# Miniprotein binders against 8-oxo-dGDP phosphatase NUDT18 (nudt18): the designs that were tried, part 26

Target 1, 325 residues: 8-oxo-dGDP phosphatase NUDT18 (nudt18), of Danio rerio (Zebrafish) (Brachydanio rerio) (q568q0)
Amino acid sequence: MDSQSSILEENLEKILRGEGLEFDSVAEQVDPVTLRKNVCYIVGAVIFNSKEEVLMVQEAKRECYGRWYLPAGRMEECESILEALQREVREEAGIDCQPITLLLVQEQGPRWVRFIFLAEETGGSLKTTAEADDESLQAHWWDRKSPLPLRAHDILSLIDAGLKYRRNPWFPVTQPVDFPCHVVCQRLFLTFISSRADADDRLWLLMSNNNTSHHPRLPIVVSFRTYISKAVSKLIEDCMPSSYISVHIRGILGVQHNGRIPGKTDGICFNTLVLLENTEEGAEIGSPPSLETDCYRWQEVTNQGLKAKIIERIKDGSVLPFQSL
Short names: E, the ipSAE of ESMFold2; O, the ipSAE of OpenDDE; V2, 0.75 times the mean of E and O plus 0.25 times the DockQ between their complexes.

## First folded at step 17 (miniprotein)

Design z3 (from y1 with E11R; at its last look DockQ between E and O 0.77; V2 from the best seeds 0.78)
Fold by ESMFold2, look of step 17:
Structure z3 (fold): chain B 325 residues (1-325), chain A 81 residues (1-81)
Amino acid sequence: as target 1 above (325 residues)
Amino acid sequence: SEKVRITIIVRGSPEEIREFLKRVEEIAKRLDLWVVVIREGNRVWIEIRGDPEEVKKLAEEILRIARELGLKVEVEIEVEK
């Protein structure tokens, strides 16, 4: 097996395990994003005690004073996503925590991205009213049944997701990994599955060609002033200009962020699992769509173990959800 | 020739989206347009690019189908050169 194929397979395994890959340059000439200037990242925590009560904080902000929400807040300069989570939970609730897994990543167009974690209490003590400040008035464990004036009801589905994951996880533990990135982008794990009734499916993966490197790499699509998920269409237009193309974003395999150098490492790379949908009902489909550029190519995944893992993730949807609001 | 790009955003249940997309595909394949459908959970982006009259025709049919199925719809229009 040659060194280029072995490197590709190793890299695909790393992404599937949520370990990520060191972020390279992008083909587009784009300015780095800057926290608080043109990106806003929010972290939120779902934390349960042994009685399955959920950690809630009472808001101190004028607009929602006295109402309750999950511990949540904006990421600050020079923080990783995990550091922001732990800081917000400590500041608002008095609780130390460790993440168990991301539960959901949400976006509201270009305005913000929110990272919701399932996490566990590791120390600290609930914030009391004597400790009230601008961050929060107090914190309590909520039984999820008693009346409680909520700031917003969007958190109810987040709490339910946390309970679901605890009972029966449907995707591998996924946590942000510490790799710097200067843009908001997706590394696309874009797949096509050929279907044959009398044989195992074949799996194809869209790979990027690069003038400076002949090693296969997954394509990267940069988002600028739009929904991150929508940016997949830019790649499709570049390489598959046929009349009708349908793709299904299954979710994300991992999140890469560092945040150490404001204005230089404030970006995020999502490793996104995408399925190119078959358009011909009932017929066997043996090959992916043709490409009208030499910037990309279809690479068949011939390693049987790796192929099986990828197909399983696609068909089961065993990936961290990504939600565009 | 002048080209237009339109993005139609649709939300619904998985079953409603499946029926919606089946009907959209049937119409879209009869037109000379670039069409990309991006599905994410209960949200679908449909990007359409081409001649303004053909884009308008497809967009009107998509909106009609979405309303028949009770789906939430948003539209964004961009004119390209």
Scores: ipSAE 0.790, ipTM 0.911, lowest interface PAE 0.5, mean pLDDT 87
Fold by OpenDDE base, look of step 17:
Structure z3 (fold): chain B 325 residues (1-325), chain A 81 residues (1-81)
Amino acid sequence: as target 1 above (325 residues)
Amino acid sequence: SEKVRITIIVRGSPEEIREFLKRVEEIAKRLDLWVVVIREGNRVWIEIRGDPEEVKKLAEEILRIARELGLKVEVEIEVEK
């Protein structure tokens, strides 16, 4: 195997495992994002006790005073996503927790990204009304059956997702990994599958041809003012401007975030699994769409084991859900 | 020549979206327009770029299909100078 192919395969396997890769210099000089200025990240926790009661907090904020929600809050400067989660759960609920997995990422562009975790209690004590402050009034283990005045009903689907995951994990445990990123972006694991009647499926990955690196890299698309999910359209416009293209964002393979240096490492890199469907009439049966630029190329995945793993993840949808709200 | 970009955002069940996209594809393939469909969960973005009159025509047809299927729709229009 060419040394380049082996490195690529190893990198793809890392991505598939939810591991991170070093953020490659984006060809476009994009200004770094800054937490609380032009990006906002929110963490939230679904925590169950041994009785399958869910940890709820009572809101102290005037707009929703006395309503109940999941422990959730905004990330602060110089903390990781995990540190933010643990801090917010402690501040709002008095509970120490450990994350099990990301359950869901929700977004409205870089200005609002919410990370929902399934987590478990490791210690602490429920915050009481005697400890009420500006963060919360109190915490409660909710049986999910008794009447509780909720702040919003969106938490019910999150709780259900947590329960479902605990019973049957449908994707690998996914935790944020400590890799610095200065922008909010997606590393696109963009796949094309051709099914042939009498042959094994062929799998292609879209690769970036960086003039500076002899090694093929996965494309990175930076999100500025639009939904993060929508950002892939720019790449499609650049490389496939003449065609009808259907892209299916399957989910997230991994999340890279450091958060240690304000205004430098406040970015997030989402390793995103994408399936491209070719709808072009007259395209060669079993080839990916033609590219109109040399900046990108299709790379066939010939390693049978790796190919099978990727196709399985696509077919099963065994990836972290990503939702644009 | 001024190009227009129209983004149609559709929300619905997976089944509704599938039917919607099937009909959209049938229409869009007949036109010499740049059309990108981005599907994420229960949301779809359809981006159309090209000549203003052709883009508007396709957008209207897509909106008609969405209305016929009872889908929630949002529209964004950007004029490229």
Scores: ipSAE 0.779, ipTM 0.922, lowest interface PAE 0.4, mean pLDDT 91
ESMFold2 (binder alone), look of step 17: mean pLDDT 76; pTM 0.694

Design z4 (from y1 with E74Y; at its last look DockQ between E and O 0.76; V2 from the best seeds 0.72)
Fold by OpenDDE base, look of step 17:
Structure z4 (fold): chain B 325 residues (1-325), chain A 81 residues (1-81)
Amino acid sequence: as target 1 above (325 residues)
Amino acid sequence: SEKVRITIIVEGSPEEIREFLKRVEEIAKRLDLWVVVIREGNRVWIEIRGDPEEVKKLAEEILRIARELGLKVYVEIEVEK
């Protein structure tokens, strides 16, 4: 195997395992994001006790005073996503927790990204009304049956997702990995599958032909003012200007975030699994869409084990859900 | 020649979205326009780029389909100079 092909395969396997890769300088021309200035990240926790009761906190904020929500809050400077999660759960609920997995990422562009975790209690004590402050009034283990005045009903779907995952994990455990990124972006694991009647499916990945790297790299798309999910359209515009293209964002393979240096490493890189479908009439049945740029190329995945693994992830949807709100 | 970009954002159930996308695909294939459909969960972005008259026509047809299916729709229009 060419040394380059082996490195690529290894990198693809890392991404598929939810591991990170170093962020490429592709976005050097893009100004760094700054937490609480032009980006806002929120963490939230779904935590169950042994009775399948969910940890709830009572809001102290005037606009939703006395309503109940999941432990959730804004990330602060110099925090990792996990540190922020543990801090918010402690501050709002008095509970120490450990993350099990990301359950869902929600976004409204870089200005609002929410990370929802399934987590478990490791210690602490429920915050009581005697400990009420600006963060919360108290915490409670909710049986999900008794009447509780909720701040918002969106938490019900999150709780259900947590329960479903605990019963049957439908994607691999996914946690943020410590890699610095200065922008909010997606590393696109962009796939094309050609199904042949009498042969095994062929799989292609779109690769960046960036002259600065000796190794094939996955494309990176930066989100500025639009939904993170929509940012892929610019890449498609640059590569495929004259076609009907269907882009299916399957979900997230991994999340890269450092957060240690304000205004420098406040970015996030989402390793995103994408399926591209070409519906052009008369395209050679079995070839990926033609590219009108040298900036990108199709790379066939010839490793049968890796190919099968990627196709399985696509078909099963065994990836972290990503939701634009 | 002035090109126009229209983005149509649609929200609905998986079943509604599937039907919507099927009908959109049938129409879009007949036109020589740049059309990108981005699907994520219950949200779909359709970006159309090309000549103003053709873009408008396709957009109107897509909007009609969305209305017929009772989908929530948002439209963004950008004129490229």
Scores: ipSAE 0.599, ipTM 0.858, lowest interface PAE 0.6, mean pLDDT 90
Fold by ESMFold2, look of step 17:
Structure z4 (fold): chain B 325 residues (1-325), chain A 81 residues (1-81)
Amino acid sequence: as target 1 above (325 residues)
Amino acid sequence: SEKVRITIIVEGSPEEIREFLKRVEEIAKRLDLWVVVIREGNRVWIEIRGDPEEVKKLAEEILRIARELGLKVYVEIEVEK
């Protein structure tokens, strides 16, 4: 095994563990995104006490005054995603918290992203009506059964997901990592699995032939004016001009964000697991589709342990959910 | 002639989506079009690019199948550059 293969395998292992990789510049002429100008990031928390009651906040805003919701709010300049979470829970509920894992990431194009965390209480005291302000009126633990006027019912599935994860996690703990990024983009873990009846499956990854890098890199697609997840189609158009291509976005292996320099590091890089769907055309599905560009290539994963690990994640769908709204 | 691009967004249960995509693939492979299907959870994007008459033909079939299966559907149209 040469040094390029060893480095690639180490990087793939890091991504599979949710650790992330340093973000290189993209080749395209793309303006950086700016928080509070052309992107809005929201954090929200699912927190349970020892009685399995969920932390709820009574809204102070005119549009939903007196209604209840999960602690949630907008990320502010110069803070990390985790700092935003802890600040919002403290401001709205009076509770200090520690994130356990991302539970769901939602998007509505590159301008709007919401991060839902499962978290645990580590201190503080519930905000009372005596402490009511513009951010919230009070906070309570809700038994999830008693009638409570909710701001919106979308949180019910989020609370249920938190309960399920706590009982039986179905993907590894995944936390945002502090790596700067200037755009909203996906680093694509784009896979193809070939199958033969009498042989082990083979696994291929689409790799970038970036001339500014010592070793192969996973492709990056930037989201401009469409859904983040849909941006995969731009890569497919560039390198796989077949008449019918089907891909299945399995979820997110990790999230990278730093936020420290307004207007320069306000972006997010999602490490996204994608499966190129097998078609049942031809005698056998032994190789990935042809590429009509030298900018990308298929790389077979020949390390048997790594291959098995990746294939299992794909087949089980044991990946942080990513939902386009 | 000018080429067009459209995106059809479909939502439904995994089983409904599986049946929907099976029927769409059968039709799409008979046409001379670029078609990309992107599945994510209960949502599917179907991007179609090509000759306006062929794109219209496939889009109408996709919408008909979605209605037959009771799927939620949205359409997004992009003019080619």
Scores: ipSAE 0.803, ipTM 0.916, lowest interface PAE 0.5, mean pLDDT 87
ESMFold2 (binder alone), look of step 17: mean pLDDT 78; pTM 0.712

## First folded at step 18 (miniprotein)

Design w5 (from z2 with E11R; at its last look DockQ between E and O 0.81; V2 from the best seeds 0.81)
Fold by OpenDDE base, look of step 18:
Structure w5 (fold): chain B 325 residues (1-325), chain A 81 residues (1-81)
Amino acid sequence: as target 1 above (325 residues)
Amino acid sequence: SEKVRITIIVRGSPEEIREFLKRVEEIAKGLPLWVVVIREGNRVWIEIRGDPEEVKKLAEEILRIARELGLKVEVEIEVEK
C-alpha cells in the first residue's frame, strides 16, 4: 500500500471512531472566532434518575421567571464543552454529572451552537428555593406527566431523544475531543456511493488537493455568517458549478473543541458525514460527478472493511444528529 | 451579466420533504442553472444561481410545490454584481 493511502485509511478510521485530527490551516484567511463576541456556545443536559424522572431547573431570569427548563447555559471563556456542562448543571441544579454522550447539536446560524448531552448524576443535591440565585430558583426531578410550566416545549423532543438513546443507542458514544480550532468549521466526510445491480457498491470520498500537505486531506469548510449546514454549498459551487447536486448531511462523526485560549481556540470543528447524490436522467451513475477544479478530487475507498463501515454508517444513520433551527 | 442567487428553505415531515425533493428534481434537473439541494433532517436548503429571469422562474415553481405540500418556506435573495 502506498504510505499515503495507509495514512488516509488510518485517519478515516479515527474520524469514524469520533476521534479528532489536527486542524490544518484553512487556505482562506478567516478571522478567529471569539467566544461571547462573535460566537456563542450553549450546553444542555438531559439527566434521568432511576425512576426515569428528568432533571429540571426553574428559571430565575426575568423573561421566563418561574418556568422550567433543562439545565442549560452559555459556555464561559477557558472552558471545554464538558467543563461548561458540568458547571451549568451544578450551578443551576446542585447536581454533579458525567456525560454519557452528545445527543444533539443544534445551530441557529453563526449566532449560537447548542450541545445537548445525555448525562448521569454522580452526586450533589437538588438545589432548593433557599439556594435560589440569578442562575436558577430550584431544581426538580420531573415525572414528565405532572403539569409543569415549561419555558419552551422544545425540551420534550430532547427528553424523548434521551430516553430513546438510553433504551437503544442508535449511534456510537460521541464526546467532544480536545483539538484546537480557531474557526467554526466542518471537516467534510463527503461521500458518493454507486450502487450496481450485479456488483458491490463503490464508494468515493471527496479529498482536498492542497499542495501544502504531503498527505490527502478531507475538505474543510468554514461557516462564516451562514448556517454551518449551508457552508457546504460553497464547496459544491467551486467543484460542481454546472450540475444539479443533492447533498444529504447525515450527521456528525465527531466534535473537536479546545476552548483554552480566548480568541485563538474558541472555534469548533465538526467532522460531518455527508452523502452526495447526483442523479443523471436514466443512467446508473457509475462514477461520482466530474469536478471543474483541481483543488479537489474523488478518492475511491478500495479497502472493503472501511468501505463497508462507512456505508453502514450512512445507511443506518448511526451518527450524532445535527439540526439547524 | 448580473447573476442572482435565491435560497429556498423548507421544513416539513420526512414524507413531505421526500415528495417535495422528488418534484423539485423533476423540474430543476437539466436546466442551465446551478442548483444545489442541501438536506439536513427535516430542513432543506435549495440554492439556485444563474440568470435572474431563469432563477426567478424556477424559484416560483419550487415555491408553488412547497405551498401545495403545505411546507414552511423561507426565501433569501442575493444579487451578485
Scores: ipSAE 0.798, ipTM 0.928, lowest interface PAE 0.4, mean pLDDT 91
Fold by ESMFold2, look of step 18:
Structure w5 (fold): chain B 325 residues (1-325), chain A 81 residues (1-81)
Amino acid sequence: as target 1 above (325 residues)
Amino acid sequence: SEKVRITIIVRGSPEEIREFLKRVEEIAKGLPLWVVVIREGNRVWIEIRGDPEEVKKLAEEILRIARELGLKVEVEIEVEK
């Protein structure tokens, strides 16, 4: 095992644990995104008390005046995602919170991304009607059964996800990590699993060949105006422009964002787990598809422990959900 | 020759999507077209690129399958220059 293989394996482990990696370079012709100009990030919180009642805020905006929703709002310049969450919960509900984990990332391309967190109350006091302002009228704990006029019903599945995770987590705690990124992109854990009836599964990862890099890198796909998830097709076209290819986006291993330099670090890198599917029933598939370029290669994962971890995440779906709306 | 690119977007239950994708593979694999199927939860994108007549023929068959299975469908068409 050489030093390049050891570095690669360390990096893969970091991504699997949600620790991220410093952002790799992308094509030089790509302009940085800018928060509130061409990207909009929303944070939202699911917080339960000891009775499993959920924190709700009553909206002050004219369009939804008096209706109820989760604490949620737009991220501001120079904030981390976690700082934005804590600020929004304090402003709208009057309480302090500590994030536990991301529950779901939703997206309609880079112009609209919503980060939903499970979080816990750490202090403060519920906002009362005497404290009503432009942010909210008040905050209450909702028993999830009593009639309550909701701003929208999309939050019901988010609340259910929070309850499920609290009772029985199905993926490792995943929080955004502070690594700068200038674009909205995916770093792809693009996997192929060979399955044979009488042999152990084998695992390959798609790796980028970079003549200037000292070690192999996971591919990066930049998103501009379409769904972030769909941008995987650009990589597939680069690699296999004359083939039939089917992939399944399993979810996100991690989220990288910094936000400290407006207009330069407003991007997000999603570390995305993707399975190249074997869509033929009953067929035995021994090797990944041929690549039609020298820019990429298939790398077999031969470390048995690492292979087992990756396959488990794929098969169990033990990853942060990523949802295109 | 001009090439076209279309994207078919399908939503349905996991079982409906499984059956849909099985049938799509049966008609699409091996054609002289670039075809990418991207599955994410309840959503599937099918992106097809190639000769306009071949792309149209495959797209019509995919839409027929989606209709037979009762799936929700959207289509986007782009001509490449």
Scores: ipSAE 0.814, ipTM 0.923, lowest interface PAE 0.5, mean pLDDT 87
ESMFold2 (binder alone), look of step 18: mean pLDDT 80; pTM 0.775

Design w6 (from z2 with W45Y; at its last look DockQ between E and O 0.77; V2 from the best seeds 0.80)
Fold by OpenDDE base, look of step 18:
Structure w6 (fold): chain B 325 residues (1-325), chain A 81 residues (1-81)
Amino acid sequence: as target 1 above (325 residues)
Amino acid sequence: SEKVRITIIVEGSPEEIREFLKRVEEIAKGLPLWVVVIREGNRVYIEIRGDPEEVKKLAEEILRIARELGLKVEVEIEVEK
């Protein structure tokens, strides 16, 4: 195997395991994001006790005073996503927790991202009304049946997702990994599959031809003025301007975030699994769409084990859900 | 010549989205327009780029389909100079 092919396969396997890769400087002069200035990250926790009661907090904020929500809040400067989660759960509920997995990532453009975790209690004590402050009034283990005035009903789907995952994990445990990024971006694991009735599926991966790196790299798309999910459109326009293209964002393979240096490492890199479907009439049934740029190329994945793993993840949808709001 | 980009954002159930996408493909495929369909969960982004009249026509047809299916729709229009 060419040394380059081996390195690529290793890197792909790392990404598939939810591990990170070093973020290479994007060629685009995009200004770094700065937490609380031009980007906001929210963390939230779905925590169950042994009775399958969910940890709820009563809001102290004037706009929703006395209503109940999941423990959730904004990340602060110099925090990891995990540190923020643990801090918010402690501040709002009095509970110490550890993450089990990310359950859902939500976005409303690159300026607002919410990370929802399934987590478990490791200690602490429920915050009481005697401990009420500006963060919360109290915490309660909710049986999900008794009447509770909710801040918003969106938490019900999150709770259900948490219960579903606990019963049957449908994707690998995914936690943020410590890699610095200065922008909100996606590393695209962009795949094309050719299925033939009488032959094994062929798999291609879109690669960036970056002249500066001796190693093939996955494309990185930066979201600047649009939904993070929509950011792939620019890459498609650059590569495939003449065709009807269908892109299916399957979900997130991994989340890279450092958070240690304000205005330098406040970015996030999402390793995103994407399936591209070509519907062009007359395209040879079985080849990826032709590219109109030398900046990218299709790389066939010939390693049968790796190919099978990737196809399985695509077919099963065994990836962290990503949702645009 | 001025090009227009229209983005149609649609939300619905998986079944509704599947039916929507099928109908969109039938009308958008083979047109001399750049069309990208991005599916993410229960949301679909359709970006159309090209001649203003042709883009408008296709967008109107897509919007009709979305309305017929009772889908939530948002539209963004960008004029490229």
Scores: ipSAE 0.793, ipTM 0.928, lowest interface PAE 0.4, mean pLDDT 91
Fold by ESMFold2, look of step 18:
Structure w6 (fold): chain B 325 residues (1-325), chain A 81 residues (1-81)
Amino acid sequence: as target 1 above (325 residues)
Amino acid sequence: SEKVRITIIVEGSPEEIREFLKRVEEIAKGLPLWVVVIREGNRVYIEIRGDPEEVKKLAEEILRIARELGLKVEVEIEVEK
């Protein structure tokens, strides 16, 4: 009975589907993060009506008074990411919504992470100037061509991504999943693909050798002060400290967060898809680079269906974008 | 016996990044240094760790390439014992 292989394969399938996995702990000496002390999470919404006009809110704050932006705001204590999204859209625009999918996760380290959603209107009515308050002055559907004074132009690419996804989704629907996490970290789906003439590609996945686990686990890297995506380098240094290594972060397969207990569950785990680049120009490679530690190992993915799914996600870039700013 | 760590962060167009990565590989591969190149869309992080003189030489070459290509550049430096 090879129950460890079956468990691993099912866990990998769950991550690929965006369902996540219960979060394994990291070292006990790592203190949990706390919302609004050492992490700040922002939600933003791209919502279209039947005419493909986008929901916009007029800013009430002095520094951007009267300028327009997407509905967006900071997550509050004890909220899930989705609850924060729905609250912000209701407060600023008067609209009830349901998320369709994450479109993009942006980050400047743990102190600034922004979750952009494609969402749909489910009720409510646009906030009018009669209802103006310190959250916003009003809300409107914007035809995306009439002149409109924007707070910032960064939202134009986000709106475009929402339109493209509605018309032709290029990655599976991805929603945050309700798993608690005490740190800001990445679970690394770190892959290597070898090519052989006249044979199918082979796929390896980097796995942790952890004595406290009864089954193979994907590596986890914690981010403290650096860009979250950059933290991949810590793992590479641990296992390949004397090499030239090139990696390509493809994006994220999922987001795990709970937020229910301030100071204990304020963290986020990203399931990040990473490709270790081949430095030979199309040359055949039989195996991944040697590891200089016994803390990790390369595990070949021999299940052909699973291998094909993973390679497709890597080569097509069919993943939720993860963008450092 | 001290070590230095430098992180060079660049952004540019896809074409600029492709050329940048090619040229960086040509000068960095095989050096007695730890070098990690992390690509995320049109952003690249290059971490270099090792002997201060060797790190300085490589970093200056990489920065020269980045400026020749017109890339946006940010640098972080750490000195380790």
Scores: ipSAE 0.835, ipTM 0.933, lowest interface PAE 0.4, mean pLDDT 88
ESMFold2 (binder alone), look of step 18: mean pLDDT 81; pTM 0.777

